# VHH binders against p49116, part 53

Target 1, 238 residues: p49116
Amino acid sequence: EGPLLSDTHVTFKLTMPSPMPEYLNVHYICESASRLLFLSMHWARSIPAFQALGQDCNTSLVRACWNELFTLGLAQCAQVMSLSTILAAIVNHLQNSIQEDKLSGDRIKQVMEHIWKLQEFCNSMAKLDIDGYEYAYLKAIVLFSPDHPGLTSTSQIEKFQEKAQMELQDYVQKTYSEDTYRLARILVRLPALRLMSSNITEELFFTGLIGNVSIDSIIPYILKMETAEYNGQITGAS

## First folded at step 19 (VHH)

Design E2
Fold by OpenDDE, look of step 20:
Structure E2 (fold): chain B 238 residues (1-238), chain A 119 residues (1-119)
Amino acid sequence: as target 1 above (238 residues)
Amino acid sequence: QLQLVESGGGLVQAGGSLRLSCTASGNDYAMAWFRQGPGKEREFVASISRSSSYTYYADSVKGRFTISRDNAKNTLYLQMNSLKSEDTAVYYCAADQFGRYRSPNYDYWGKGTRVTVSS
């Protein structure tokens, strides 16, 4: 059996909407997020092991882990996205909502804590200087998680996850041989992803674009969408 | 396509110091310094991760050279102290597109800047 990931799966380049507005409006944020989401899903789709699981299982996996994949994507693309600026803009928009009494105090706290967790996670990943290969393997580990409810082919999913873990281990040992604990430092970041609310992420990044439509509901369509088709839609909406 | 431009090379006496700079058209890369002396193969000098959290040095320059970067200025630096005649070389800036400060092969290279250490 060949490797789970190849060099083609390491490249993860996000193209931002152009031009960047002087003021980051909700539309720009949502479009940027949508592009990242698509890129993440397209990445998953490009993995032969993912394809081998079949359409139903693929859809279920992505539904289960899209928030984690998206968050890893945010971390990986934080520089090109100017994520700190985006998050600041989101906070500013939330302030307006607060003034209008649209959110309860408890909800405000939840949302702000979520933003904090996102920023903290991304900062921690940046400090670790996670490279493109490591991100690819981490995404694979997250993608091929067998512990989500309702999954089929869990044995196969587990095998793929183990393969991802082994390849990551080999890569880190080979590339960063002087840093004996690098693998451990990287892997201990993964639990933070499970603590993040997909609902809040959706509200922060996608509500302005998809309205009341859930990411969960559109995942099957995105997985079937061609890159050219998606690019046409997002450019046309601009 | 990332552009790298080295500067700061020149003539310096043994025991002296020199600071090299490398200006990059971007800052989302792990970066490194290499050098090639007369009649020698290109050799690794130092590398630094994107956030500067990690650095790595060749044994020959450890304790004498310091690699650093200013991401706001898109600039890589190499502070060279206690220079020796053996340090005479053309120094090259390099970058890894995947952010590996321990890259097996760097993707982008500068044209180099010459450092000459006189005895």
Scores: ipSAE 0.865, ipTM 0.938, lowest interface PAE 0.5, mean pLDDT 93
Fold by OpenDDE, fold request of step 21:
Structure E2 (fold): chain B 238 residues (1-238), chain A 119 residues (1-119)
Amino acid sequence: as target 1 above (238 residues)
Amino acid sequence: QLQLVESGGGLVQAGGSLRLSCTASGNDYAMAWFRQGPGKEREFVASISRSSSYTYYADSVKGRFTISRDNAKNTLYLQMNSLKSEDTAVYYCAADQFGRYRSPNYDYWGKGTRVTVSS
């Protein structure tokens, strides 16, 4: 069998909404996040192994790991997104809610910790200088995780994950042969993704656009989204 | 497309120093220096990761050359000390779009700047 990923899966180009407003409003943040989400989902969709699992299994996998994929996407696209600025803006917007006593102290703490974890994770990835290939493989490892309950085709999922891991290992060994521990250094970052709350991520990045609709509910539609619609979203033409 | 413009080349005496610069139209790239001497093939000199956390040098320049970057200025540098006649070459700046400081294939190249080391 051929490789799990090809060079076409390495490219991960996020186009930000234009123009950037002077003040990063909720709409801009949500639009940016949505584009990243769409890009991440469509990236997954472009993997032949993913397609081979079938629509139901695909949907279940994405539902289970979208937050991790999204977070990896944030890390990968942190520069183009100006992620630190976005996160700061999110915090500023939350301040309004705080002032209006709309959030409990505990909730505020949870949200702030989540933001911190996101920033820290992205910073750590930046310091490691994770490249596009490594990101692609990491995303694949996360995508094809058998760890989630209720999944079908678990054996196939495991196989694909192993393949992703093997390809990553081979890539790192070949590309960074002088750094014997690079693979391990990269892989030890993955547990941090499991600390991220999907609910909080959703609230921070998607509340403005989705309203009361959950990401879970729209995932099937995103996965079925037409290329033209996606392109329109990227270009802002639709 | 990323644009790369090298500068800082010139004539220098053996044992002297020179600092090359490469101005990039972006900073989200792994960067590298290459050189091509007279009648020689282009060869790797040094590379640096996006965050500068990782650097790599050819054996021929280790201990003498230092690669660095200023992402705020979108500029790559090559500090060359203890220059030798063998260092005479056109020096090229290169960038990898995937952020590989050990790139097998750099995507963008500058036009080069000439360094001549005289005896």
Scores: ipSAE 0.887, ipTM 0.950, lowest interface PAE 0.4, mean pLDDT 93
Fold by OpenDDE, look of step 19:
Structure E2 (fold): chain B 238 residues (1-238), chain A 119 residues (1-119)
Amino acid sequence: as target 1 above (238 residues)
Amino acid sequence: QLQLVESGGGLVQAGGSLRLSCTASGNDYAMAWFRQGPGKEREFVASISRSSSYTYYADSVKGRFTISRDNAKNTLYLQMNSLKSEDTAVYYCAADQFGRYRSPNYDYWGKGTRVTVSS
């Protein structure tokens, strides 16, 4: 059977669009987000256990957890993305919309709270100094969540999640043996991901690129992309 | 590829202090200090996480050495107090690409800076 994850699954390198504009426009933000999304999905596809679930189950699984995966990706890639700058830019764009009375007060509150939650989550992960291995396992735990409605092969998914958890535990115990409660501190952050609205995330990061098309609707297409196409989208090459 | 450049080494009397610096071409790394004394193997000295939230020290330097970093300056520091003759070594800066302050194998290394403690 072997381990759920290998060293090849630890590397998670996001390449940002170039050049970076002086003013972070909606296109740059959306392109950056898209690359992260593609990278996340490509990462999932690279896991043999994920492949073993079959295309239909894989699609359903990613549809259920893409926001959580994306958010973990934001946290992991916060430095290279200059996430704080991106979020500030998003806020500025929102303020313009607010001034134009395009959003209701309640919606503004929801969006701002969401941005705050994103920032807080990423900051908390940074403070914990989550490493690449831990991120990989956390993503696996999130990916192989059997508690989403409409999933098939839930027993197998649960098994994979357990395996991810066990491997994470072993890794943390081995790597950070002096920190007895590190695993607990890391896992306690996962519930925060479930508080994140996929709709708001989609609106903030992807509306300028996909318009009225939902991430949910494009996930099957992304998952069917060839490796070369993935690489092209991730690196911006050709 | 990350570049690391150590500085601050020199001659110091036993009981004295010295501060080493390591300038990095990036700051998104867990970093560490190692040292290699004459006729000895390279040994771990101290490590620090990316956000400085966590530090770890070899028993031989606990209470005497302090590792710190300034991410704005992309610089790692090692404050060495109460220096002993056995602290004489070439000190190396190292970085882990995965952000492990307890890395089993650091990926990037500096060329080292020599510290000599005289009795």
Scores: ipSAE 0.864, ipTM 0.936, lowest interface PAE 0.5, mean pLDDT 93

Design E21
Fold by ESMFold2, fold request of step 21:
Structure E21 (fold): chain B 238 residues (1-238), chain A 119 residues (1-119)
Amino acid sequence: as target 1 above (238 residues)
Amino acid sequence: QLQLVESGGGLVQAGGSLRLSCTASGNDYAMAWFRQGPGKEREFVASISRSSSYTYYADSVKGRFTISRDNAKNTLYLQMNSLKSEDTAVYYCAADQYGRWRSPNYDYWGKGTRVTVSS
């Protein structure tokens, strides 16, 4: 009927912490990643179709797909974030951890393979020159994925995903009309997102090179924070 | 806010060549050249994606003009060969903030550089 996304959902402006330190450090990386996570969750919350599913379904969807949304955000914002520099700093820290025996060789290999997969994904998206509209629709396709275990309302979620797919198809056909294979080239990049490990993403970006932060546990608070601040402004004493 | 500054315009003989440059204050944009001839509306000339993987040309310049960019220098180029009197125009650099190299609407524009092709 009406469009799933409007132009307000295409704008995806990441602002980096200020000031940028002379040398990258764990705090700067974690703050930058946290801003991208918040931007991604706020983006999802702003979509009327997402709002229509209700709070419990919203939490379940975001828990199921946050790493894929975050990874798309990394690819979209790679230049603003200086992602290549961040990943190089992480690799250097991992090599130092081998020297100090802080991590097993098996874990370090696993993390290095993940970094390579992430770089390959971001490079492939850059080579395709995925635009801001295409990213918005790809994020919507990922958000409204009905095949994650434990979801309810899967028939409605599937209908929203189909709508996002149709809108992406219409957009690509209209905008890049002489490239009849562009949609197919874009869509074949999506399976790589399922290869990304959410626990390794947490280690790389949210606790530095060692340790874990459970994004699962903070998602309800991120989704509620805007509501709580809004209610606080309304109920303020006067 | 993105700033765009064109240079390299001038007077050339028909059949000659000229290279235009556009220096940008950033490089995370799809870029294009437009032109406006005397008494004409502004028209599209060529565009290039952020990575340079994709280019698109107006039929009137295809095979004669080449768009390119150097992202390390934040510079967009237009190599114009086999120039015709019809190519006389003010040439404008443009950028799309959403990275569309086939953009229906460009967000940032330069002031233009004048190209005159004499017979």
Scores: ipSAE 0.767, ipTM 0.903, lowest interface PAE 0.8, mean pLDDT 87
Fold by ESMFold2, last read:
Structure E21 (fold): chain B 238 residues (1-238), chain A 119 residues (1-119)
Amino acid sequence: as target 1 above (238 residues)
Amino acid sequence: QLQLVESGGGLVQAGGSLRLSCTASGNDYAMAWFRQGPGKEREFVASISRSSSYTYYADSVKGRFTISRDNAKNTLYLQMNSLKSEDTAVYYCAADQYGRWRSPNYDYWGKGTRVTVSS
């Protein structure tokens, strides 16, 4: 078999809603996050190895890892999204909620800790100057994670993950040959993704989008969408 | 679609110094300087990552040239010291859209700025 990813899988271009509002609001944040989610799902669907696993396995994988893919997407697109500005606006909103006694103190503490973890993850990735090829392989490694409970075809998923790891290693060693430890520095960032809470991500970025429906509940429908509908969701058309 | 415009070239005596600038229409790129001397092929000079955490230099310029960037101004710099007649060339700014500061090829190029080093 050929490589797990081709150059077409490296392209990951997020376009932001236009025009940018004078004041960041829930609608702008939710639209921006939705575009990133659909871009991430479109990326996953485009991989031949993912397609080969079949619809039920595809759904199970994405349900298990969508938040990790989304978080990698946030790190990769942090500049285009003005993520630090979005997170600062959310923090200010939370501080106002404390002042007005509108939320549980325990919940606010959890959300603030999550924002800090997310910021630290994104900053660490930026300081390493992770490139577009490295992000593509890292996303493949988290997508083909065989250790999530309830998966079928785990032997095949494990083979695909090992192939992604091998291709990342070959890429880094060829491209950044002067830096013996770059692969190790990149890989030690991945465990932080498992600390990210799907439910808090939904609260931060997807409030009002779904109502009482979680992202993992709509994954089967997102994965089955026609390409034209997908492109509409990525660009905000229709 | 990134636009790159070099400036700062000119005539300078051997042993002297010169600073080149490249103004970009964006800053979400790994960037590099290349040069093409009279009758020679274009050659790599130096590169820098998006965050400036990583730089790389051709052996012929290491220790004499310094690449840097100011992302707030979307500007790339090349400080050239201890100039030699061999450094006479048109200097080009280049950018990689995937953020590879060791890119095998660059996606965007400026028109160049001429540096002449007189003996």
Scores: ipSAE 0.763, ipTM 0.903, lowest interface PAE 0.8, mean pLDDT 88
Fold by ESMFold2, look of step 19:
Structure E21 (fold): chain B 238 residues (1-238), chain A 119 residues (1-119)
Amino acid sequence: as target 1 above (238 residues)
Amino acid sequence: QLQLVESGGGLVQAGGSLRLSCTASGNDYAMAWFRQGPGKEREFVASISRSSSYTYYADSVKGRFTISRDNAKNTLYLQMNSLKSEDTAVYYCAADQYGRWRSPNYDYWGKGTRVTVSS
């Protein structure tokens, strides 16, 4: 049939909270991350192929991949959100917690390793100059992954993933025709996403606003939200 | 919302050199130089990716022109060496909002700076 993604799925405009505070704080970081999460969920649910899978399958897919989509969003929006500054503020906070004997050495090692992996991933994507079209296709490949346990309709999900990969291939070949290895260089970045911990992502970016409720548990409600409510969450307006 | 302002144009002898600058209000874009000679269509000159990892040049300028950028200063440069009379044109700075360093269409444009190569 028609293409998996249209130009409307390439637009991914993150709007940051009003004035950046003198000190980056938990509230600013959590609001910024919340906007990216809602933008990412809105993006996913706007795809006709995703809509065609049905509500239960949609929920299962997003639960399985939300952290990968969020991480791709961080890489894509790293400059507009000043991600390097946010991560530096988090590292300073963690060093403070060590000095005040608030975290175990084992936990801090775990969190610092995750931050390093996140920084490495985002820097590698920036170094490759992944464009907005490429990000849209990479997100689709991640979203339509058929190998997560408990999924229904896996054959259809697999066909959608294959279509996303074909469209990425066609795009890269047409747009960057003189770089014959670009597709391969882009695709070898994807395995790093599976090493990202959703638990640690929640701790780094969502502890101040979400409270004790995990992102996994709120995904069904986010996916059912009306468009006007989504736009309010994405922009911080109510 | 991105603003682009070119500078550095002027009169130069054939065989000489000139460096153009383009000051931008941001650096999260793939950028390019175009030019428009008298009575001609605007044509591509060179482009550079957001990180500067990738550049692309029109055949007519390859080896003579160098595109570069300084993201700390939000400035794009075009170093033009071994200038020819055919390089006489208004030079425009352009930016692609999706970060395509081989963009088919650029979203933001400066007003241009004139380069005249004599003799």
Scores: ipSAE 0.748, ipTM 0.892, lowest interface PAE 0.8, mean pLDDT 88
Fold by OpenDDE, last read:
Structure E21 (fold): chain B 238 residues (1-238), chain A 119 residues (1-119)
Amino acid sequence: as target 1 above (238 residues)
Amino acid sequence: QLQLVESGGGLVQAGGSLRLSCTASGNDYAMAWFRQGPGKEREFVASISRSSSYTYYADSVKGRFTISRDNAKNTLYLQMNSLKSEDTAVYYCAADQYGRWRSPNYDYWGKGTRVTVSS
């Protein structure tokens, strides 16, 4: 049928909480992250192909890939978010926990490595100068990944992923025809997303707001809520 | 919306050099220079990606012009060397909101700065 994505899916504008504090506190970080998460999920929801999968299937997809979508969102919105500053603030907050001996050495290492990977990934994407169209297609590719365990309608999901890939290929070929290897250069960044722990991401960005409620558990509610309702609030209801 | 303000235009002798600047109200854009000579259509001159990792030049200016940017200053530059009479034009700064340094359609434009190359 028609294309998987339209121009309406290319725009991805994150509105940051205001005002920005001089010192980035946990609340600000969590609210910012929550807005990005909601934006990412609602972006997915806006795709007709995603809607066509049904609530159960699309919920499963988002559960499987929310960390990847969120990370791509971080990369895409790195400037408006002042991501480096946010990450530095997170590290500073972690230092307090470290000084209080609340974390094991191994856990500290894991968390710090995760932060490093996030920063590195976002830096790499920035150096590649990934544009809004490319981000949209990359997000679609990771969204419609059929290789996650427990998914239904895998053939249909695969079809959508293929469409995303083809559209990206066509776009890159048309837009950046002089850069023969751009598509490959972009796609080889995707594996880095799956090396990142969703648990650590959740802990770093969402602990202050969500508490003991997992992102996994609130995904169905986020997908059902009105777009105007997410305004910096993630509330889990069991 | 993004504001673009060009500067640095003026009169220069053939073979001379000139440096144009474009001050932007933001830096999260792919940027480009265009020019429009007398009686001519607007034409592409050069483009640069957000991180400056990628640049592209029109054949007519390749080897003579250099596009660069300073994101800390929100400023785009065009170093023009070995200027020719054919380079006489109003030079415009443009920006693509999606970050395409090979944009088919730039979204924001400056008012332009005039460059006149005398023989």
Scores: ipSAE 0.888, ipTM 0.950, lowest interface PAE 0.4, mean pLDDT 93
Fold by OpenDDE, last read:
Structure E21 (fold): chain B 238 residues (1-238), chain A 119 residues (1-119)
Amino acid sequence: as target 1 above (238 residues)
Amino acid sequence: QLQLVESGGGLVQAGGSLRLSCTASGNDYAMAWFRQGPGKEREFVASISRSSSYTYYADSVKGRFTISRDNAKNTLYLQMNSLKSEDTAVYYCAADQYGRWRSPNYDYWGKGTRVTVSS
């Protein structure tokens, strides 16, 4: 068998909506997030191993890990997204809900902590200067996680995850040979992803997405989306 | 397509100092300096990660050269101290699009700036 990932899987270029508004409104945030989500899902779809699992399993996998993939995407695309600005805008928008007493104190705390965790995670990844290859492998590792409930073909998924890990290890050893513990430093960041609430992420970034449609419900659609449709979305949505 | 433009080269006396700059059209890259001396092959000088968290130097310049960057200005720097005649070269700025500060192959290159160290 060939490698799990190839150089074609390293490229992860997010195109932001244009023009950027003076005020980052909910629509802009949602559109940006959606593009990232689409990009992430289509990235996954581009992996032969992912395709080999079949549509049902693929859907289940993505449903299980979309938040982690999305978060890694945020980290990877933080600069082009101006993520800090987006997060600040999100906070500002949340202020309205706060002022209207729509959220409990505990909920506010949860949301704010989540935002903090997102920022912290992205900052930590930036400080580590995670490169495109490393991101690709990390995404593969989280994608092919067999420990999510309800998954089928878990043995195969595990195999792919191991392959991703091995390839990452080989890459890091080859590329950053002088940094013996780089792999470990990178991998220890992954647990942070599991501590992040997908529900809160969805609420923050995808509020108003095609009405009250959940990310869970749109994932199959995204995965079935043709490349042309995706490209049209990123080029036509301005 | 990233554009890189080096500047700051010139004539300097041995033992002197010089600061090179490389202006980039973007800042989301790991960057590096290379040099090519007369009759020599292009050689690695120094590299720096996107966040500047990591730097790497060729043994020949360790302790004398400092690579740094200002992402707000999209500028890469090379502070060269204690210059030697052997440092005479055209210095090139390079960038890796994947953020590899130990890149095996940089994607973008400047046209270079000449540094001449006189004895």
Scores: ipSAE 0.889, ipTM 0.950, lowest interface PAE 0.4, mean pLDDT 93

